# Designs tried in a protein design chat: VH-VL binders against b1a7s3r263to410. Part 1

No score or structure here was measured in a lab: all are predicted.

Target 1, 148 residues: b1a7s3r263to410
Amino acid sequence: VTIVYDTMHYSTQKMAHEIAEGIMAEGYDVEMFFLHEDERSEIVKSILDSKAIAIGAPTINDEPYPSIGDLMYYLKGLRFERTGIKRKAVTFGSMGGKGGTPASLGKDLGEYGFDVVDTCEVYYVPDEEENKACFKLGQKLVEEAKKI
Below, numbering starts at 1 at the first letter of every chain, in headers, positions and changes, except where a header shows other numbers; antibody chains are not in Kabat numbers.
F, E and O are the ipSAE of ESMFold2-Fast, ESMFold2 and OpenDDE, as the mean of both directions, binder to target and target to binder. V2 is 0.75 times the mean of E and O plus 0.25 times the DockQ between their complexes.
[cut] marks letters that were taken out.

## First folded at step 1 (VH-VL; framework fv_dargistotug)

Design da1 (at its last look DockQ between E and O 0.04; V2 from the best seeds 0.00; counts 0 for: pae O 11.4 > 2, off the site)
Fold by ESMFold2, look of step 2:
Structure da1 (fold): chain C 148 residues (1-148), chain A 117 residues (1-117), chain B 106 residues (1-106)
Amino acid sequence: as target 1 above (148 residues)
Amino acid sequence: QVQLVQSGSELKKPGASVKVSCKASGYTFTSYAMNWVRQAPGQGLEWMGWINTNTGNPTYAQGFTGRFVFSLDTSVSTAYLQISSLKAEDTAVYYCARKYGSYFDYWGQGTLVTVSS
Amino acid sequence: DIQLTQSPSFLSASVGDRVTITCRASQGISSYLAWYQQKPGKAPKLLIYAASTLQSGVPSRFSGSGSGTEFTLTISSLQPEDFATYYCQQLNSYLTFGGGTKVEIK
């Protein structure tokens, strides 16, 4: 399972780690990528080798960070809808104002050939219940990926 | 030991401005949004909005988009509420509150702003 | 946005009474509701979050329940220090508080 995220501070990173813990609790390996530090070609290779992905970004004025937008455009060009398998996906993010980034990313991933099974959006820093929701999101992603 | 310490009470005339400070300690200031809540005498709590302490971007509740300005000085872990063109109906206690998830886990002690001629 | 209606707005009770305060949301909010206690001249204090989870340091006589649109705060045996005003709160796009419930000594 491949997790790709961008963050303004630790909120989205905390969500990504909780999702990863949920995946690993189900006995699956996870590869995590921080979009500002990792090579985009390595991220894409990991996605191609995965049955499931999680993509996260913070919301800035109801729009994703530019770095996530560039990755999403690249994924569109790979035409995942033409593969013989429909990979599972979730989206996540933190918000400081008006949200919607996970839903927007999910819509785009669906158009790119992914089966988006759920989204998770939190206000700023996740509380205990929101951390638990992220953990469960990771478990749900694996559960859905097993159906492939 | 999370603490939010607000500046002292203010007595102002209509038309003046006031700047309330909220100094945070005991945690990483930029990891938690700061909220402002107003309570007029004898009235309930009214959310005024919040400020993203990492970017400085404010979000104002309906009715607070004009004369009310949220700002920060992250070098001293302090949030500010400035109210311009003060009116008598601005008389209230103003609280800062730290957002944790969807809830406010720590509150400042409140700052009474009294506006009278 | 989502309106929170508390009832009653005012309640008179004796020490030892069981007190129940309700908060109704105009739309479903799952379990994303908090309860705060405020004493005169003091800042509000978080009691309950996620509808039913007690904040650290809150006495066990306080409990919360509900989901969707109807929520309750219960004080199983009212103590002298519990005379205060109680507020519910939710957050979706914009945060709203209930109108408050003032609990006074009978």
Scores: ipSAE 0.006, ipTM 0.551, lowest interface PAE 11.1, mean pLDDT 82
Fold by ESMFold2-Fast, scan of step 1:
Formats: structure tokens, C-alpha cells, sequence
Structure da1 (fold): chain C 148 residues (1-148), chain A 117 residues (1-117), chain B 106 residues (1-106)
């Protein structure tokens, strides 16, 4: 399973780690990439080798996050809708304002041929219940991937 | 063209309050967060926090809680900074700045607030 | 909070000089760093974001480099209009500015 995220605040990073813990609790390996630091070719290779992905990005007053846009253009070009098998996906992110980035990314991934299982958005910093929700999101992602 | 226009300079006595305005034009006001930055005379830039222009929810940096209030009037695309119980140490130029992704792309011209007895 | 340390705090230079300003972060911030120019009595102006991306309209003599904890702003050939104070800013957690570097005429 591949997790790719970007963060302005550590909130999205904390969500990514909780999702990873949920995936690992089900006995699966996780590859995690920080979009600004990791090479695009390695991220792409990991995604192509995965049946499930999680993409995370923060939302600050519905502001664009340029690094995510580049990744999304690449994923659109892969044309997964032509393969007959939809990879499972979840989207997640933190917001401090007008949210919607996880929902927006999920809609785009659906159009690009992914089967988007769920989305999760947290206001500012995740509390204990929201951390548990992220953990469960990871478990849900791999349970859905088993159905492929 | 994007513009942020702030209210004029203020001279206040300790204990008074002041309300600085920042009027935005040339873009959709509610699509971008508004930040506040302070600069004391002869000193550097200090981030105070931001307000979500869609929800009205403010977030304050450490050191700017209590006496400082961020608010807005969406109908006139204006953000406000109110400082209560003014102290001499509040003497500074206050800037509003629009946030785009990971940076401030447009700034107001600044409002000098002087607190003296 | 992440702290940003700029050096030098003051720099005296002549027109045509190559000027370098450094910004050090107390912990890793990837490329979440911007540089601003502030002239006396005016608001700051964005020069560079994402550590090395030049803002539209900014002269090509300005460049940024670095990642992680060490960052540099370079002005390849200083012009009269470049005498100003320069600030770095990080956005990998709650926002902070560096202390500033004042570039003055010799």
C-alpha cells in the first residue's frame, strides 16, 4: 500500500502515520512518501505496484497546493480506467479553513479510474477520536483492496 | 488587480483599543486566508496568525491570544484586527497579507499603531 | 516552534557585487521556505518561494537554493534598487520569519 502526502502543518503527517498504523495492523506493508522530498519516479513506481493508495494534502481556506496538482496530472495520464481493475483509494487532509481538498481529490481520483473508498478531513489538529478514525480508514482501505 | 488597502495610522493611549481594517479587491475574498504580521520599530517581521475568510475562524500564534481579535465583514471584503487594552509594546506597523499555498503573495501597505501616554 | 537564523544580520555592498544571505532552520523544513524583500517604509515583497522558485516579475539576478535546514538567497549582481532588508520564512509548521538581513550601500 502506498501513502503519498504533503503537509504545511504536522496534522496531515499525523493522519498519514495513523493510516499507516491501521494498514500495518492488518498485516500489510506500507510505503510512505513526502511529496516535496521524494522523487516522483519512486512515488509513481510504488503506486503502479500497489492495489491501494492513500493521498493526503492540507486545505487552508481552499487554497491550491501546487505539489499535489502535479501528481494528480500524472495519475490522470496513467488512465487506470482502461485496465478493467480499479485500484482502491482514500484521501485525507487537515484544514484550518474552508476544507474540501480530500473530497475534491477523491472526486478527481474517481474520474481517473480509482475506486475511492472514503475520504477523511480533520479541522486543525486531530483529536483522539479523529486519530482513531484515521487508523480505521487504513484498515478499511486494505479490507477493500482484498476484494480486487 | 489584487489589492489590499489598510486603514490609516492610529495614535492611542495605553488601555485604549484600536481596530485596523484591511480591504481586499481584485479576487474572491473568501477563497484565500488572511494573515496578520507585526513589525515593531526597527525590528523584524512577526507572524500573528490568520483568519479563515470563508468560516470566520481565527487562529492566533503563540503570544497573540487574549487581547488580539481577528474578524471580517465578507459583504465588503474586509478583514479586521482589534487590539484591546493597548500597551506601549504594541507600537508597531501591522500588515495584512494574503496566503497562497506556502507563501504570502500580496500584502497591505501597513498600518502604524503608536501607543504613548 | 521552528526557529530561523539569518546571517549576516547586516551586509555592506557595492553595486555589481554578488551578495549571499543564509537562513538556517532549527529542524528540517524540506523546501517550505520563502524569501521576502522589504524597502524602508514599505510592505514586504515576495521574491522566492518553495526555496528556489522565482516569483513572477522578480529579476533573474535573484536566486534561492537549499533544502532541509540550510538555505541561501543570492543576488548575482547587486543593483541600486536591491538595497533593502531580506527575510526568510518557513511554512512547515506554525509560521516563523528569520531575523532579517539588511543590505546597505558601501
Amino acid sequence: as target 1 above (148 residues)
Amino acid sequence: QVQLVQSGSELKKPGASVKVSCKASGYTFTSYAMNWVRQAPGQGLEWMGWINTNTGNPTYAQGFTGRFVFSLDTSVSTAYLQISSLKAEDTAVYYCARKYGSYFDYWGQGTLVTVSS
Amino acid sequence: DIQLTQSPSFLSASVGDRVTITCRASQGISSYLAWYQQKPGKAPKLLIYAASTLQSGVPSRFSGSGSGTEFTLTISSLQPEDFATYYCQQLNSYLTFGGGTKVEIK
Scores: ipSAE 0.005, ipTM 0.511, lowest interface PAE 14.5, mean pLDDT 79
Fold by OpenDDE, look of step 2:
Structure da1 (fold): chain C 148 residues (1-148), chain A 117 residues (1-117), chain B 106 residues (1-106)
Amino acid sequence: as target 1 above (148 residues)
Amino acid sequence: QVQLVQSGSELKKPGASVKVSCKASGYTFTSYAMNWVRQAPGQGLEWMGWINTNTGNPTYAQGFTGRFVFSLDTSVSTAYLQISSLKAEDTAVYYCARKYGSYFDYWGQGTLVTVSS
Amino acid sequence: DIQLTQSPSFLSASVGDRVTITCRASQGISSYLAWYQQKPGKAPKLLIYAASTLQSGVPSRFSGSGSGTEFTLTISSLQPEDFATYYCQQLNSYLTFGGGTKVEIK
């Protein structure tokens, strides 16, 4: 499973880690990438080798964080719908006002040939219940991936 | 609230056996693997392995095969560690710990097992 | 198996000091590292998971950083209750603990 995220105030990062913990709790391996530090080519390679992915970014100015757009554009061109498998996906993100990033990312991934199974969005810093929700999101992703 | 409560201290002679219990409460017992960790006096933490609380399938760390057996009684949300043919070097505090992802978020209070002639 | 090496093994410090403990992994483990605190006669307590996420209820003076093979636990201002032994931990194929770092009063 590949997890890719960016973060502005570390909230989305916390979400990513909780999702990873959920996935690992089910006995599956995780490759996590932070867009600020990792190369897009490496991220894409990991995604190609994964049956499931989690992509997350905060919302800024009512849009997904710009850096995630870079990756999404890359993924669009790879034509995942032609790879022979329909990969499972979840999206996540934090918001300081109006959200929508998870939904936006989900829509795009759907168009790229992914099966978006769920999403998680939090307001500012995730609380304990929201962290649990992210953890469960990871578990759900694995459960869905097992069907492939 | 999540709690792990272990059985009391044990004093055994070499060659004897001991069975330590770890009773869980405050969560779904079969949803989280249970780990066992050993700590000899004045030494560090040593992972012994874990048991799948749903299937009962145990995984033993290197060095903890043979004389060490993990088991369950799911009806009472309890995990067990049995050590047979006890040796002096088995003297240690044994902990049970709940697996949450890649770490242990809740621990038992520990059970001291002393093996002495 | 993956080995974790903590440094230093022993650290003497005073209340109010900034304390840094290092954990080095024999191979890359991404951010899958946790930190525990253990006081004498007590079970370990989870402080940080995923390298930098603070466990609920843990004071903000504790922080974790690092990824790959190098990790650090930092106590920004040591308090009396912080004198203890600290362990790092990873889970890949098998779980491994670091050797521990005992923080004692100077």
Scores: ipSAE 0.005, ipTM 0.584, lowest interface PAE 11.4, mean pLDDT 92
ESMFold2 (binder alone), look of step 2: mean pLDDT 92; pTM 0.935

Design da2 (at its last look DockQ between E and O 0.06; V2 from the best seeds 0.00; counts 0 for: pae E 8.3 > 2, placed apart)
Fold by ESMFold2-Fast, scan of step 1:
Structure da2 (fold): chain C 148 residues (1-148), chain A 118 residues (1-118), chain B 106 residues (1-106)
Amino acid sequence: as target 1 above (148 residues)
Amino acid sequence: QVQLVQSGSELKKPGASVKVSCKASGYTFTSYAMNWVRQAPGQGLEWMGWINTNTGNPTYAQGFTGRFVFSLDTSVSTAYLQISSLKAEDTAVYYCARGYRYSAFDIWGQGTLVTVSS
Amino acid sequence: DIQLTQSPSFLSASVGDRVTITCRASQGISSYLAWYQQKPGKAPKLLIYAASTLQSGVPSRFSGSGSGTEFTLTISSLQPEDFATYYCQQLNSYLTFGGGTKVEIK
């Protein structure tokens, strides 16, 4: 399972790590990538080798973070819709205003050939309950991926 | 070279206001959260809150609402902490610190001593 | 807020000693804990994050362990430059620091 996230603040990073804990609790390995630091070719390689992905981004100016746009361009180019097999995906992110980034990313991933099983969005810093929801999101992603 | 450089020490009377600056260099300012941490003389570290450097939205820890204001000037990669109606108990070293992986603080300013004397 | 309790608050040690500092959280924080070193008159320095991941440039004699509510920072062989105050910090929800442990020379 591949988790890719970007963050201009640490809330989305905390969500990514809770999702990873949920995945690992089910006995699966996780590769995590931070878009501002990690090489995009390595990220794409990991996604090609995965049955499931989680993509996270904060909302800025009530729009998806720009670096996520670059990742989505590569995912569209992979033409997963031509394979007939829909890899599982979840989207997540934090917001301070309008929000909607996880939903927007989910719509795009669906068009690119992924089966988006859930989304998660929190205001600012996730609380204990929201951290538990992220952990459960990771478990759900793995449970759905087993069906592929 | 990634660094945070803070303004110099301040000596103020009770009731005055102070504005501490924290200038970032060597990285994209708006890509990382800026945190503020207080340390009273001989005491431990106390997290005051953070500001989202892209949106400008601040979040304050309990005890730091009202008199404390976090702000930014992104054109010069600088964060500010303003304290109004200063009290003797505000005497402390104030640090700015960059939020990093796992929300740990990897880069810190050198600290600004604010002394409030009566 | 999640409270962190450090023990001991003070210890005296000699160069070459093995030093252990404990941090206990009032509720489960998984692996979301960091350790910092602070020398007199200086800003804190990040040593460890995610409970056990060593920050780049930090000597290998420093190690962190633990998960859930009980965490430990260990210095395997204390060096002269290690005399400092050490703080734990939980990284889950709103952030809090432990009270600190001062490591002084005997």
Scores: ipSAE 0.007, ipTM 0.542, lowest interface PAE 11.4, mean pLDDT 80
Fold by OpenDDE, look of step 2:
Structure da2 (fold): chain C 148 residues (1-148), chain A 118 residues (1-118), chain B 106 residues (1-106)
Amino acid sequence: as target 1 above (148 residues)
Amino acid sequence: QVQLVQSGSELKKPGASVKVSCKASGYTFTSYAMNWVRQAPGQGLEWMGWINTNTGNPTYAQGFTGRFVFSLDTSVSTAYLQISSLKAEDTAVYYCARGYRYSAFDIWGQGTLVTVSS
Amino acid sequence: DIQLTQSPSFLSASVGDRVTITCRASQGISSYLAWYQQKPGKAPKLLIYAASTLQSGVPSRFSGSGSGTEFTLTISSLQPEDFATYYCQQLNSYLTFGGGTKVEIK
């Protein structure tokens, strides 16, 4: 499983970590990537080798955080629908006002050939219940991936 | 205080089994994964895997499958490492350590020496 | 699997020296890297996590830097109690350790 995220104030990062914990609770490991620090080519390689992915970014100015854009553009060009498998995906993100990033990313991933199984979005810093929701999102992703 | 206390040194014959315990105190046992680390004499640290303290699901590193089994007794906040069919090359100090990915292993047991000798 | 290469394996230094240890990852691991200190007969002690965050109680002469594939642990002024073996650990996937760096007295 590959988890890719960006963050502005570490909220989306916290979400990513909870998702990872959920995945690990199911006995699987994850590969984590932070867009500010990791190369896109390595991220894409990991995604190609994964049956399931989680992609997250905050919302800014009513749009996904810009840094996630180049990755999505990269994924679009790879034509995952031609790989022979329909990978499972979840999307997540934080917002300080109007949200929508998880839905936007999910729509794109769907068009790229992924099966988007669920999303998670939080307002500002995730609280205990929202952290649990992210944890469960990770578990669900693994459950769905096992079907492949 | 937060601490992990491991069982005492073990001397075993080849082919025998050993079970090392790691008792947690001073914190909520199920709030942290428990990791196991092996260190052969004069060698470096080897991550063996972890066990989820909530679900009991273990994850084993490559090279530590089959004869190595992680388990729990949550009622006494204790994690266990069992090694079966012991070999001479299993001679090492075994550590338990709590931690998550981002915060790393902040609390360690004192280690348990397992010696396998004919 | 992600491989960590520490350099050097052995380092001789004197009290007061600036010491730098390098840890290289075979692929990007963001800031998911920790540093440990181990003395003979003792369990490892966490020094740095998240590549550059100093663990509580650790002296400020220790610092970590780096992201992606290149990381460094720095001791600004080596003290007598700092002679030990140091390990890096990646926490990105299958939380493996580097080979270690033994810091000895010159």
Scores: ipSAE 0.624, ipTM 0.889, lowest interface PAE 1.1, mean pLDDT 95
Fold by ESMFold2, look of step 2:
Structure da2 (fold): chain C 148 residues (1-148), chain A 118 residues (1-118), chain B 106 residues (1-106)
Amino acid sequence: as target 1 above (148 residues)
Amino acid sequence: QVQLVQSGSELKKPGASVKVSCKASGYTFTSYAMNWVRQAPGQGLEWMGWINTNTGNPTYAQGFTGRFVFSLDTSVSTAYLQISSLKAEDTAVYYCARGYRYSAFDIWGQGTLVTVSS
Amino acid sequence: DIQLTQSPSFLSASVGDRVTITCRASQGISSYLAWYQQKPGKAPKLLIYAASTLQSGVPSRFSGSGSGTEFTLTISSLQPEDFATYYCQQLNSYLTFGGGTKVEIK
């Protein structure tokens, strides 16, 4: 399972780690990437080798950071619907304003050939309930991926 | 018109309680975080925490647990700050502020002065 | 908790001067920093978010720069209405404010 996130923002990083903990609680390995620190070719290779992905970014001016947009454009071009396997996906993010980035990313991923099973959006820093929701999101992602 | 209107100033004795209200208008209340900020007289700004207006779950900054309670009444688009067991050190202006792009605060209430004196 | 240190804490300047205020974070905060203006008896007003993005309705003489640990607010030509206290705020972890910079007329 591949987790990709766009920022060092504490809230988004914490969500990514909680999702990873949920995946690992189900006995599966996680490969985590931060877009600005990791090579895009390695990220794409990991996604191609995975049954499931989680993609996260904070909301900025009611839109994702440009680097997430670049990754999404790249994934669009890879035509995942042609692999014969519809990989599972979740989206996540933190907000301090309008929000809606996880839903927008999910819509795009669905158009790119992923089965988006859920989203998670958090205001600022996740509280205890929101941490549980991220953990459960990771578990749900694995449960859906097992069907492949 | 996007606006936050707070309740009026309060004069309290030590040991009393106070409840500050912050009524939102002109936007979807549950779509934005509500923050509370304290400013003691002549001092800087101090973030107290925020409340998730969609779930009602509060998050308190270090030093603001116990006596400080954030709550909501979403039916009237209002956030509340309650301070129990008031101390002289609680004398300050208390602001509510809407979380905005990148967690910056674009709309602030006018502030509520709470004075705690004998 | 990330500490923000503003400098100077006080400055005296004339109308037309170029004013620079700095905010230094104790840890890297990427570009998650905002600047506010506050006049006595009033609530703070958002000037800049994401380190360099000007809030709608804020005059273009205000600008922000920086990333990581060091950030600046610049007023290119100080106007009479700009005499106020300015605060930085970091947004990368639990929120904190800088100590403020009071800008007064010379």
Scores: ipSAE 0.012, ipTM 0.562, lowest interface PAE 8.3, mean pLDDT 81
ESMFold2 (binder alone), look of step 2: mean pLDDT 93; pTM 0.952

Design da3
Fold by ESMFold2-Fast, scan of step 1:
Structure da3 (fold): chain C 148 residues (1-148), chain A 119 residues (1-119), chain B 106 residues (1-106)
Amino acid sequence: as target 1 above (148 residues)
Amino acid sequence: QVQLVQSGSELKKPGASVKVSCKASGYTFTSYAMNWVRQAPGQGLEWMGWINTNTGNPTYAQGFTGRFVFSLDTSVSTAYLQISSLKAEDTAVYYCARDLKWGSYFDYWGQGTLVTVSS
Amino acid sequence: DIQLTQSPSFLSASVGDRVTITCRASQGISSYLAWYQQKPGKAPKLLIYAASTLQSGVPSRFSGSGSGTEFTLTISSLQPEDFATYYCQQLNSYLTFGGGTKVEIK
């Protein structure tokens, strides 16, 4: 399972880690990539080898590093909608009141040929209940991927 | 115009309690988190924690659990910091500060409330 | 916890000088760093966030750079109103501030 995220705030990173723990609790390995630090070709290769992905981003990212848009451009270029492969996906992110990024990413992934299982968005820094929701999101992603 | 206006200075004896207010105006109060930062005389800035203005859930930095309580009154767009069982080492200027969207950077600050604890 | 070390702790400069302040993190914090200016008796003011993004209303003589563990705040041509204490802040885990750098008139 491949998790890819970008963040200006540590809350999206915290969500990514909770999702990873949920996946690992089900006995699966996780490859995690931070868009700012990791090469896109490496990320894309990981996604090609995975039945499930989780993509995370805050609603706005103004730091001068690779954006979620760059990743989405590469995913669109893979043309999964032209194949019979329906990889499972979840999207997640934090917001400070505007919101909507995880839902928007989910819609785009659906058009790119992914089966989007769920989305999760939290206000600012996730509390204990929201951390549990992220953990369960990871478990749900794996359970859905088993159906492929 | 965004403003955070805090209550006036307080002089307290050890063992007393104090409640500092921070009234917000010029924006939607529940759309931005509120932080508390203190500064002891002649010292630097120390982050105490934050409160989610939409949910009311407070988060405290290590060292600020127990005697410190963050609360809200959303009907008047006001955040509160209460300190109980005051000690001399609590003497400081206490600031409220609003999160910048998409990060815990503080774009607007209250003017500060000096709390002096002495016998 | 992540510690931020500022250097120098104090510097003396003249109007028109180029001033550079350094902030070093004990661990990698990517670009999750801000710079604040505090004048005596006043609340801090946000100058730079996300290591290099200038806050609205801040003069262009202020700039920030760096990533990972080493960051700098530069004032290209010091003005009389710039004499203040400057603090860096990180947000990669729990929040911490640097010890501050006081910039005063030579």
Scores: ipSAE 0.006, ipTM 0.520, lowest interface PAE 14.1, mean pLDDT 79

Design da4
Fold by ESMFold2-Fast, scan of step 1:
Structure da4 (fold): chain C 148 residues (1-148), chain A 120 residues (1-120), chain B 106 residues (1-106)
Amino acid sequence: as target 1 above (148 residues)
Amino acid sequence: QVQLVQSGSELKKPGASVKVSCKASGYTFTSYAMNWVRQAPGQGLEWMGWINTNTGNPTYAQGFTGRFVFSLDTSVSTAYLQISSLKAEDTAVYYCARGYSRHGYYFDYWGQGTLVTVSS
Amino acid sequence: DIQLTQSPSFLSASVGDRVTITCRASQGISSYLAWYQQKPGKAPKLLIYAASTLQSGVPSRFSGSGSGTEFTLTISSLQPEDFATYYCQQLNSYLTFGGGTKVEIK
């Protein structure tokens, strides 16, 4: 399972870690990539080798975080709808005002050939219930991926 | 004009409880997190946790579970901190602070502080 | 859990002096660090966030620098109103303050 995220602050990173814990609790390995530091080509290779992905970004100025937009454009070009398997996906992110990034990313991933099983958006910093929701999101992703 | 106005000082006996209020004005209350920070006499700042003003869900820092309760009344844009079973070590100034998450979780506006003194 | 260590804990300075305060994190925090000023009997005030971004209304004599684990707050020409305690804070979901640096008159 591949998790890719970007963040200017740690709330989306915290969500990524909680999702990873949920995946690992089900007995699966997770590869996690931070878009500011990791090479995009390595991220794409990981996604190609995975049956399930989680993509996260905060919403800034009511728009998706810019680096995630670049990744999404690259993923669109790969034509996953032509690969013969429909990879499972979840999207997640944090906001400090208006939100919508996880839903927007999910819609795009669906059009790129992914089966988007759920999304999760957190305001400011994940509270205890939001942390548990992220953990369960990871478990749900794996449960859905088993159906492939 | 953003303001956070806290309730007045409290003098309590050990074992009592106290409820501190923090009334917000000048912004949409449910769009920003409310944080609580404690400062014991002569000591530094200690983050206690925060409450999600949209959901009402609190998150407590290590050391502030059990006796400490964060709550809200969104109809009056007010956050509350309740401390039960007060101990002398709880003597401190308690601050509420508005959290803003762009570029990290910094506190752009603070209440004036509420002194809670626990003394026999 | 990320620990912040400030140095010095105390410094004595005169009006017009250049003052530098250091904050060290126990692990990398990129640029997710803020600085606050607290005067006696008052609530803290935000000076700097994202390590180097000056908060609106804060005098330009204040500046922040650093990334990763080493951060500094600099006051280029100390004014009488700058005698205060300064705190660094790391900006993630497990918020932590440094121990503070008290800047006192010489």
Scores: ipSAE 0.007, ipTM 0.609, lowest interface PAE 9.5, mean pLDDT 82

Design da5
Fold by ESMFold2-Fast, scan of step 1:
Structure da5 (fold): chain C 148 residues (1-148), chain A 121 residues (1-121), chain B 106 residues (1-106)
Amino acid sequence: as target 1 above (148 residues)
Amino acid sequence: QVQLVQSGSELKKPGASVKVSCKASGYTFTSYAMNWVRQAPGQGLEWMGWINTNTGNPTYAQGFTGRFVFSLDTSVSTAYLQISSLKAEDTAVYYCARDYKYGSRWYFDLWGQGTLVTVSS
Amino acid sequence: DIQLTQSPSFLSASVGDRVTITCRASQGISSYLAWYQQKPGKAPKLLIYAASTLQSGVPSRFSGSGSGTEFTLTISSLQPEDFATYYCQQLNSYLTFGGGTKVEIK
């Protein structure tokens, strides 16, 4: 399982860690990339070799980060819809206002040929239930991927 | 005063079990995650995992499943580490350390003093 | 998981020296790195977080720099109380520590 995220604040990173812990609790390996710093070719290779992915980004100025947009554009070009296999995906992110980035990313991934299982969005200071929800999101992603 | 106070040193035989406590004071216990870190004699720091102080949900790092159990008693603001079926390689100083589980931080600003667990025959 | 390599593993220095310790990550971690000081028989103490932010109460002779995969801890004028082992810790994925750098008196 591949997790890719970006963040200006560490809240989305905290969510990525919780999702990863949920995946590992089910006995599976996770490969995690910080989009702002990691090489795109490494990220893409990991996604191509994976049955499940998690993509995270915060909502800033009512828009997702440009780096996430760039990745999404590249994923669109890979034509996953042609493979006949529906890779599982979840999206996540933090927000300080209206939010909506995880839902927007999920819609796009669905159009690109992924089976989007669920999303997780946390207001600036995540509470107890939101942190637990991220952990469970990771477990749900793995359980769904096993069905492929 | 904000502090984490751990139980005293333990000397155990192989096959025994041990339970280390970490008592928090001076802050809201459930606002911070509790982490466990091990340091074998002459070695570096090794993260063992953490426990969510609101839910009681533990998460173990690779290599610390099975014999290791994290638990809480929120009524006394105390976290516990239990190790069963002790082996010689479990000899180490065990630290508890708090981490702000909510918000934008992943660093340990407060540590317990450590508990030495010695496993020998 | 992300691996952290510290260099040097051992450093011999005199009071008043400028000491530099490096920490290299196996993949990019932006500025998600912390530094800790550990004295013999004591718990580690947080010195720096977010690669360059000094923890309150830590002397100004300590500074951190770097981003991505290369990070540095600098002590501008080594004091007797600074002889200790220093550890870096990454915050971008599962928590991992570097192997440590022991700073000894010359």
Scores: ipSAE 0.000, ipTM 0.489, lowest interface PAE 15.8, mean pLDDT 78

